VHH binders against SET domain-containing protein 9 (SETD9). Designs and how they scored, part 17

Target 1, 299 residues: SET domain-containing protein 9 (SETD9), of Homo sapiens (Human) (q8ne22)
Amino acid sequence: MPGRLLRGLWQRWRRYKYRFVPWIALNLSHNPRTLRYVPEESKDKVISDEDVLGTLLKVFQALFLNDFNKQSEILSMLPESVKSKYQDLLAVEHQGVKLLENRHQQQSTFKPEEILYKTLGFSVAQATSSLISAGKGVFVTKGLVPKGAVVSMYPGTVYQKYEPIFFQSIGNPFIFRCLDGVLIDGNDKGISKVVYRSCNGRDRLGPLKMSDSTWLTSEIHNPLAVGQYVNNCSNDRAANVCYQEFDVPAVFPIELKQYLPNIAYSYDKQSPLRCVVLVALRDINQGEELFSNYYTIVS
Short names: E, the ipSAE of ESMFold2; O, the ipSAE of OpenDDE; V2, 0.75 times the mean of E and O plus 0.25 times the DockQ between their complexes.

## First folded at step 5 (VHH)

Design z06 (from z02 with T97R E100D G101S D103G; framework vhh_7zox_3)
Fold by ESMFold2-Fast, scan of step 5:
Structure z06 (fold): chain B 299 residues (1-299), chain A 118 residues (1-118)
Amino acid sequence: as target 1 above (299 residues)
Amino acid sequence: DVQLVESGGGLVQPGGSLRLSCVASGFTFSDYSMGWVRQAPGKGLEWVSAITSGGDTLYADSVKGRFAISRDNAKNTLYLQMNRLKPEDTAVYYCARYTDSSGYFDYAGQGTQVTVSS
């Protein structure tokens, strides 16, 4: 009975597979970010994977060191090969803690946005968009973003092209579409939020988190994880950032994975974790809103 | 192999109309959803409209009520009827084929220029 019903539904889905496009096309009318087109002559990457990796490691390392008192407790549970990287800092940290009135006091730590500024020379944050009725947007709140800088990341649950995404795709303005068919669901509400938190709990290694879930809260740990709020360019607003896909390499430091704002929906050991960064197309000044295009091109 | 050839662009005054055509070859046209995307000088690509293989249509808010997408599967041809044109509609218009699983475009034509000015 149940098998017969499911087979009927599956046969209908197989026959109407091309109609998956209507769900995504409906989303395109509400969120053009689901559309990506790359001209034959263009390249899909504006900066190298090594530049992306270098930027992420620089920022994540600074965030890790800013919260070192808490992170040192996690380090005590990690392999010696990881702890040895921080051996000198562990000795200094114990001395520093003894100089504080309370060993659990956080008065000397900087906010994540301040760490971003100290590390890359700028800060970004979400606010009300300059576009009428667009809701949220992302602004350069401090400093200057140079051309070629990684300026934000697109957070959310990563779905491979063979994985079903049904309820999350309907009326969801925060689904990003990669060129290879990989989807990223950056919605911070409803079922999308529940799915991300479930996957984050699944992949946790004791006290060590393997992905950042704080982008779902008011206390964001990775200040780059605001990419889903970047609005698309229009005739009145030129694009100043572009999307670039990035696969996390196997050698990525395990203690820094807690800052990656993406997680795979299904556990697939054969595929690297897909991330998406937004890269500056020109110098962007303090006070400017970020606007993305639907493709990445280089001359 | 896959070819999409656009035509019908040109110079038109504000309030005027143009009909764009796109002739497809190298694939089974009736099996694919098709769309139109435009690019104004110095700007990124903007999605305009989509039509499924079954004829269901979708439009960007900026063109709703003014543009109409249609297809003729017997002629392997996609159309875009553009009415009440505005200067903001000035762009190169590309005919594009959607993928069956990802919903992004995998092929596009060379484009046709639409200029709306007095």
Scores: ipSAE 0.000, ipTM 0.140, lowest interface PAE 15.3, mean pLDDT 77

Design z08 (framework vhh_7zox_3)
Fold by ESMFold2-Fast, scan of step 5:
Structure z08 (fold): chain B 299 residues (1-299), chain A 120 residues (1-120)
Amino acid sequence: as target 1 above (299 residues)
Amino acid sequence: DVQLVESGGGLVQPGGSLRLSCVASGFTFSDYSMGWVRQAPGKGLEWVSAITSGGDTLYADSVKGRFAISRDNAKNTLYLQMNRLKPEDTAVYYCARYTDEWGSDYFDYAGQGTQVTVSS
């Protein structure tokens, strides 16, 4: 679209970001992922919340340590209770507290996909789908995904049932509907992208980021944050992953929140942040594309 | 346009207290995370404290337990209550608005600053 049109939409969005538009009516015919369907045999969670949390912490901790030169600058600004977890590594870095106004992005020692492989035994990445004209898909690029593994996360802005979603809902096939009516807008362009970045700035704690925004770019820091590009199953392609809802617990490490690819549209102190993971339904080999079923599996 | 105006700085003895204020205008104050950064004589900028639009707070370890950040969204005002001040707290204190864009400096606007001098 021309830049003048996008500027006009951005100006309108700033006036109407508090207005509700029924997103469900606009997206029912375009994306079966917005439909809530739970087969009898799939009403239970495929894996426990403890298994989801354990996997996310393991991956995010490995990403944090891989980027430690940059992270040590942020870590030095955090409480002793957080710094004490990394005392041995901080002694090696010999860094003081400084304002982070670096115009250069420091690169990680290993690519995020390589960290994922070292941590879970496999890597995933987005690429051109094996389906003709489907656009993007997600593939196992290295290793083997065992049944029950968390293979991806569905990124995006999290909306409660009655929160305004005006311009973001129009023609948007990337709105995922949770069983309780919570919505996740995983669109990486247009107004949806602007909203996510705005929420990121709202929730920022100085140099500390409270969510991952790199899934909106070509340089993705959390390699799991590609779930919106997983194609739906078809007659020719059986589902090999399913969606599972997950609430981030209050005890989640603050220094690792920067890897969570979700952010709440409106602040609510008592509600946990909703995330959605994709879980393997069978062992998935290197080179295979991921295909999801159309439903959320919940206990 | 965006304006951030700090006040409340001054000369205080070690162990004393000061309350800094920052009045914001030209934007919807309640939609932004805000914070304080400081610059001591001959040193670079040091982050001091942050508060989200929802009221969550974070403090640099050097000020934790002594400083308290707060906001009054109805008055478009950010505060920093500074207690048990030390000579090392001597600096120009800047009110900052955190950027709503990724990939840039983490604040997009800062005020002119207010001088805090801690000496006997």
Scores: ipSAE 0.268, ipTM 0.668, lowest interface PAE 3.9, mean pLDDT 80

## First folded at step 8 (VHH)

Design f07 (from f02 with G53W; framework vhh_6fv0_2; at its last look DockQ between E and O 0.05; V2 from the best seeds 0.00; counts 0 for: pae E 10.2 > 2, placed apart)
Fold by OpenDDE, look of step 8:
Structure f07 (fold): chain B 299 residues (1-299), chain A 119 residues (1-119)
Amino acid sequence: as target 1 above (299 residues)
Amino acid sequence: QVQLQESGGGLVQPGGSLRLSCAASGFTFSDYSMSWVRQAPEKGLEWVSAITWSGGDTYYKDSVKGRFTVSRDNAKNTLYLQMNSLKPEDAAQYYCARYTEGSDYFDYRGQGTQVTVSS
């Protein structure tokens, strides 16, 4: 009798797309409503990769333009065509503001959260969770999140299934497991922080940052990079977001990589960088906390 | 301990050429992207060129594009900068540099090598 139960558990474990700490998996039986069921692997994605990419590019470009005065060295590394593109975009933005405010207002740098709001119509931020003893949570601070919108990114070091993550995984509640076995360590403390920073330093090309490390600090440049603090849904609080895997395409603008909150552990740059985004399952109102399904079962 | 040692600097006439070298030790050189930076008199440190860990991609400051070439030999733990068509404004102390996370500036650099451009 015990053997059948173990086999059943093992089979279920294999079908889990998203995993966190193993102890949570053991408690899944107590909260069946916290499971996301996907009938087919192909239906795991709520939105297309193109839509994910489009959203990220839109947000990152807006952030880049907002901080344009700090990007001079990066711009010097880029082709003239790309430079001209950003200059044109800035010119249009300034003309639009002038038309509205009749004031030669110096491009005031906005907070990243404000840029997110201006770009997507909503903003998100970390705050104390509404769940008792959950610690931090993520909230919609302004605006309305529409169904299907990218609302956050899961930051962290990306490990291939064959790469060692043993030490980083000990007592780490921020390990995210993808369907194919890829792991993301979203811990912003301890060894995890050190590893991420090390990799970031490894890949840095002078002024050109190849990933965002600001999510490890209090001064976040990418306001989406807070996904590790999204809490699990409960029987009383249904999930309003889900996890979705996204591979960064090779054609991703190099000047915008500075906003990607993920970095590969391995030196193999031939593999696409894995990111995980959180996508809204419904309209989410201002003031609502985000809740996800930590566990997805693919049938 | 991370060590970087630059060499190859000297005095050249305008239009001349120099090849800088940087010997790296104390870390796995092949795992790190590397940069060249320079500091002219009474000026701040400025980035000049960068190369990926594999050597597959190279980047240059606009003012040196077409004139400077960065390369590396990972087997020899050595970074290179070929400088052609040198101008007076290229005169500076040149450093090879490696980044560490958390600083806006290069954390590891050598003692540098002096490049002087004079007629």
Scores: ipSAE 0.440, ipTM 0.793, lowest interface PAE 1.4, mean pLDDT 86
Fold by ESMFold2, look of step 8:
Structure f07 (fold): chain B 299 residues (1-299), chain A 119 residues (1-119)
Amino acid sequence: as target 1 above (299 residues)
Amino acid sequence: QVQLQESGGGLVQPGGSLRLSCAASGFTFSDYSMSWVRQAPEKGLEWVSAITWSGGDTYYKDSVKGRFTVSRDNAKNTLYLQMNSLKPEDAAQYYCARYTEGSDYFDYRGQGTQVTVSS
């Protein structure tokens, strides 16, 4: 007879295993899994930090301009040169579209995922995974993702080495471990959600939001911030993206930080904010699910 | 050389008032939006209030809205915080800061001014 309890445990573990798990969580499955190398820091990166930065700035700028009329409080805090820059960029965007029937509306006209498509030539979203018994996954919903493109970001609260992480790490499959020991808690529920929101409120400077908290909600403003739902590769599903660590440089525009889906747990000014992007290892067609190369090693 | 010098702190009874000043030098004050932040013992920095470079808009943390008023005099390169109806939880070291275009958001270099609320 089939073991209903063992089947239930195995199915929960199978879904659980396709995420980042604590080392103390044992893999009870005897199915073979693909082992992937976790590369060293910058020398093992697929694309340069400059390319990551350029992509994020392009996407975040487009998201900002799409909602420009609702950004007036933010712009009023910044020097006039910054406001003039965005007004000039908006004028160029309108000229490129050249839709006379829409010129007088001056409203946010597109959903964030449409802006992603217009900016990068593709869009991604979470949906039910193509893996049987897995929960959510992330799919290319429109367009083609070229090799080397930044396709997603891993959201969450960033913990430096030796910082306390409860209790959130117990049974939490959304803990991402960076090569240098920095941890990112991408869980959008429970204590993890509360901690992220508390840090976000702590760091807000008047109208200036220092991180994106909408990845915790049903209405995501940064459509890249779905990376916590990218499943790990397996023998049946080869990896098509990799994780790449990115430290936010000092020159990052303040008004665009509202789209960064990461926030530091503490005020450690000795360390830049760590983000993690997902980078395409090959061209990825519309309709394909994303699979990453991070997993637990069983010996 | 950016310099920010806070003054006007002191000891006050609950319900009392204080007016803080911040003298700015070493930069074009009228080009920068400004903020007040505070730090209570054993706590991190807490944002309190902000004002645009022209003085046209003001912003307040909810816990101080209606009690505190931020203002500036661009001719005198001075930022002000009028604090009315002071509560014990307002006791802290107060700093003024300018907004920057970089990733560090605030540039504060003064020693601050202490606000103490007795009782």
Scores: ipSAE 0.006, ipTM 0.406, lowest interface PAE 10.2, mean pLDDT 76
ESMFold2 (binder alone), look of step 8: mean pLDDT 83; pTM 0.849

Design f08 (framework vhh_6fv0_2; at its last look DockQ between E and O 0.04; V2 from the best seeds 0.00; counts 0 for: pae E 10.7 > 2, placed apart)
Fold by OpenDDE, look of step 8:
Structure f08 (fold): chain B 299 residues (1-299), chain A 121 residues (1-121)
Amino acid sequence: as target 1 above (299 residues)
Amino acid sequence: QVQLQESGGGLVQPGGSLRLSCAASGFTFSDYSMSWVRQAPEKGLEWVSAITGSGGDTYYKDSVKGRFTVSRDNAKNTLYLQMNSLKPEDAAQYYCARYTDSWGSDYFDYRGQGTQVTVSS
């Protein structure tokens, strides 16, 4: 009799698209709301890759413009056409602000959360979770999140299924498993932090940062890079967001890569960088905590 | 201790070629992206080229694209810059520089003493 139960658990385990720490899987039987059911692999995506890309580019461009004065070295390395593009965008932004606020040209740098709000109509941030003993959570701090919106990114080092992650996985609750076996270590502490930083240094092109490492600090540049702190839904609190995999296209602007909160453990030019975004399943109001399904079953 | 030592500079005529080398020691060379930077007289430091730790990706300033090639031999802990079709405006002190993920730093953390490149007819 015990063998059938173990086989059943093992079969279920193989069907999970997203996995966090193995011991959580043992408790899934007690909370059916923690499971997301997807009838087909093709229907796993709630929004298109194009929409994900569009959202990320919009946010990252806005961040880039906001801290434009800090980007002088990067700008000096970019083609004139790209420089001119950003100058034009800045000019338009300043004209718009002048028209609305009659405020003098002081390029006021806004906080990243403020930029997010201005860009998407909402902001998110980390705070103490409403769940007892859950630690940190992610909240909508301002505005309304519309259904289908990208609300966060899961930061961390990306491991291919054949790459070793043994040491990093020990006692690490921030390991995210993709459907195809790719793993993302979203831990901002200990050896995970060291590994991420090492890879970031490895892949940096002089003044061009090829990934964001600020999510490891208290001063984050990408306000979306907080997805590792989104808690699992419960019977009392339904999921209002879901995980969605996204491969960064090769044509992604190099000057905007500095805001990508993911880096590959091993460099492989042939493999696109895997990101995971969180997408809103419904409208989410200001003040609400984000909750996801840690486990997705593909039937 | 981290050490970077440039070599290969010299006098060359316009249109000529030079190959710069940078010997690295005191750290795991393959774990760090490396850059070439240069400083011409009465000008500020400017970035010229960069290469990732694995050597898989390279980047060039527009003015040197097609003329300069950055490469590395991680087994020898050496960074290279092949400079072809040199122009007078390329004359500068050239430095190899290590760039790491350091908090609050937008610049390289270590650089060598440099090697002088002179381009004159």
Scores: ipSAE 0.263, ipTM 0.694, lowest interface PAE 1.7, mean pLDDT 85
Fold by ESMFold2, look of step 8:
Structure f08 (fold): chain B 299 residues (1-299), chain A 121 residues (1-121)
Amino acid sequence: as target 1 above (299 residues)
Amino acid sequence: QVQLQESGGGLVQPGGSLRLSCAASGFTFSDYSMSWVRQAPEKGLEWVSAITGSGGDTYYKDSVKGRFTVSRDNAKNTLYLQMNSLKPEDAAQYYCARYTDSWGSDYFDYRGQGTQVTVSS
């Protein structure tokens, strides 16, 4: 039965989840390069970089396994040592495809936002803001967000401190400025969209995707990648999230990079990829809109 | 220990054909997916094609699809790239590369010295 096979896939994923994540966290903790990317310069962090990494790995792994029957192309390229982590799931997926063909029925998969809820206990999505002039905002659509949870990610092309950004910065309200001068262009329209897609295509290595481009579309695969639509706080709307910078470690799982909603503008590979997450400052109830404490200073 | 050696490059006219080979040693060749990558003068490294360890699936950059064919002979530990309908844009140093079996930011852990392909009018 398709339902039984999908349920078995989820149950076996729980086993892989626990074995998979601890190994990465252990390697991150003992890698000298990893230690260099836990910066002392970000002294107001709400949660550790290790907790951010653990959360992202948990969510991305769940998204990967939910779409497992469509990951064959990626898995075919992975070395046997990596593929062995998915051997049970590969066997079940093959039998599931055969059963579907024999029954001539279409099986439903869970929506990414449902996977987010199952993984973190809450889900978020963009919708019309509760502020009249703000346009779009981001809301907790299901569940409770506990204080300190990673709620969202700020997508976009990442520019190192002295890299040119003409040109795209003119009149662009979606430029995020990191503390060290790194910029993230989260605009999903115009030249910003074109630049992101160009960098994404540049870095693709066969079937292996180095970043997520679906945040530029109406059907996003990483439901966290809506952070560019989180509005600033005001006297009438207190902040309930803050931004926290995170450098992607060198040991990040290859098959999960497809969910990172960021890509470096330069093809120099000597700097780690910068990501920015949004972290809850308090418990956030279902139906609440997210508001950040970020203020953009323009020249 | 691990060694990859490309051969078969040369000078060819536009529209011509060339077949590259990559001899592998020092590892169990059939356990690894392999790729062809290329580098033109003053350009970065560009992915061209890939093939699974068994040889069952092949992948191509859009600009070479239909013109290039990647294959492997696991009994001879050799990777091949058949290049047909060559264009001046295909001129580059061509490398074979092994996909890594470890976690990390790099997809390849070994590559060869390369073989030069020149397309002249």
Scores: ipSAE 0.005, ipTM 0.378, lowest interface PAE 10.7, mean pLDDT 76
ESMFold2 (binder alone), look of step 8: mean pLDDT 81; pTM 0.829

Design f09 (framework vhh_6fv0_2; at its last look DockQ between E and O 0.01; V2 from the best seeds 0.00; counts 0 for: pae O 13.3 > 2, framework grips, placed apart)
Fold by OpenDDE, look of step 8:
Structure f09 (fold): chain B 299 residues (1-299), chain A 120 residues (1-120)
Amino acid sequence: as target 1 above (299 residues)
Amino acid sequence: QVQLQESGGGLVQPGGSLRLSCAASGFTFSDYSMSWVRQAPEKGLEWVSAITGSGGDTYYKDSVKGRFTVSRDNAKNTLYLQMNSLKPEDAAQYYCARYTEWGSDYFDYRGQGTQVTVSS
């Protein structure tokens, strides 16, 4: 008897076309405006993979430089060419600051949000949603988000289509479904948290962290890793961001992987790590809450 | 046979409260997500709230968020809608509806409804 129920649930799950768990999509059926329609030719990408990569590298490099003094162990494992690159970058940053004479000023480590602002011209953070009973939301805290900008990342454990996620998916509003069936569990609590941490520990290479686990805590190192708290748009509030899938290239700097808020459930060296970024659909002003479409129809 | 029967409607003043109930029979109640929908005079059917089979997740129309609470007792095969701070615009015939299947976008059964009137 339990087997039939499980099969039924599995079949239903396989037929589910929404980006989130079926019960979250219940409101979408009644709100046509919450649906994102994507032409076949667009491949559901608003910006190029190169642009996504460029943005992530820019942000992660800035974060890396900001806490450079904490990166000594990692640096010791890197080629001299890479070390030199970062030294040069630091020197340039200091030359811009050395206009202020005083020797002893300890490189004031900025908060990650401040680094984001300095790097991209805007910052985002979690706060109480403007939607009643929605819980947390994501807001532009400073600056202006330009159309086409990466504004957030959807953190979590990445499951391939063939990997079991059934137990993790029960009652989990933070399951994101990619177009190809890849799933991302962005839940920062319970079993999901344990699984992510376990995988993170598994993939650690000595001092090299291969993923960011800080998104599971209150002290986030990657300020973009808040995408799981972006609420769905409504009839009253149109989506101002969309989800976009991104495969991390093999050439991704190893020292910057510590900022990737995603980890593969199974260690498969052959498959690229799937990330999901949120991209601005329009200019978004300071103080605005981010809203996405939970459902995308690719025609 | 699947049956849904609503009750609890009535006349209330603005700011008042009502609790609607929906008695379900003829199917495994806990296996189905349920919804409350309403139809006001000269308006179409509109979705109000939904709850998953287990009761673990609840959803609301924006206009009723913070005022309405959907719940269910699977042991009693009953769906509830607590309506607080009622407004004139909430006046409608309220229906409980069953989603076709877990995760479905469509209703396959709906009750006869219960009338909610909000007037001073």
Scores: ipSAE 0.000, ipTM 0.225, lowest interface PAE 13.3, mean pLDDT 83
Fold by ESMFold2, look of step 8:
Structure f09 (fold): chain B 299 residues (1-299), chain A 120 residues (1-120)
Amino acid sequence: as target 1 above (299 residues)
Amino acid sequence: QVQLQESGGGLVQPGGSLRLSCAASGFTFSDYSMSWVRQAPEKGLEWVSAITGSGGDTYYKDSVKGRFTVSRDNAKNTLYLQMNSLKPEDAAQYYCARYTEWGSDYFDYRGQGTQVTVSS
């Protein structure tokens, strides 16, 4: 890349190639002639933070209840009021039959995608993109996504504006840039995977999981956590989702944090955990691929 | 209101033992799971061990498993941490912490802590 700024970084990169590559130089070299465009409608939130929170809590609670027998370690650590809440919820759903008294009442392990469908009326999954050379994409596999629905989450390690992102940025197309400079590394391979797992282990408090690490595996527990594979809109594919940033509020239930597919890179009590959701811009039919309005414009 | 007071810290040689206590008041102690957490100089808070409200289940960070034992006496409203085979990396300010009922923070209350120093 030409220009005074890039020329200086280019020379530094050649000098340091055996030690490290500056993130800005690597990104410019491996993302040729791209520019992030933020249209005016993407700067405004499509739905309220309350609506995002409500949807996440509804889905996460359903995932928790579906796997209730496997949550016994987590439940044992929670105050009695929280345990009673979930026992009451199960009793209502099963006409007052106590979970503890009716073991094997029903094998509660539906696939997460089925739980998503039962909860929101649709499901999504990754598959080979309908765009040639785009690799993976995300599709509505079942049901209809109404306009304004939270349809996916962008997973990954969250870096504050001042935090370094060195080796994990090398050749990494899955770095999502928030409007305020917060970065989310959604790469499920290589050093990005190692970093996420290390932070997940750091923050795990006994049986209580503070983030979802399963998006890094073939058996995901949060079916929304596929947003890193949503492709940008293209010449013949209009956007049908947009990204919306969401900070996890202080009131977020501890037992449901295991489904948040994001974790902070470093300990910083002053910053809430950033998540990014994808919100439907219109009704999206079964079989459609999701395309975001996160533009990459060559200049 | 809720009060937690740790005690039992001190100076010990590597391989030695200490027993920490945490006196609790201002809440129904047996309704809450409790944790021991620690903070070494210039480091963040590190979870060490946890125990359910009834005392029926205990959990440990891998680095202390087999060396530390958490217990509680609900009649005395007291949480304990028996620390055996102490290592220099165990030196820290130790806090007892109550698991929050709700919210984004994992713990809603902790005491002032008790210092554990491991050196010769």
Scores: ipSAE 0.178, ipTM 0.625, lowest interface PAE 4.7, mean pLDDT 79
ESMFold2 (binder alone), look of step 8: mean pLDDT 83; pTM 0.839

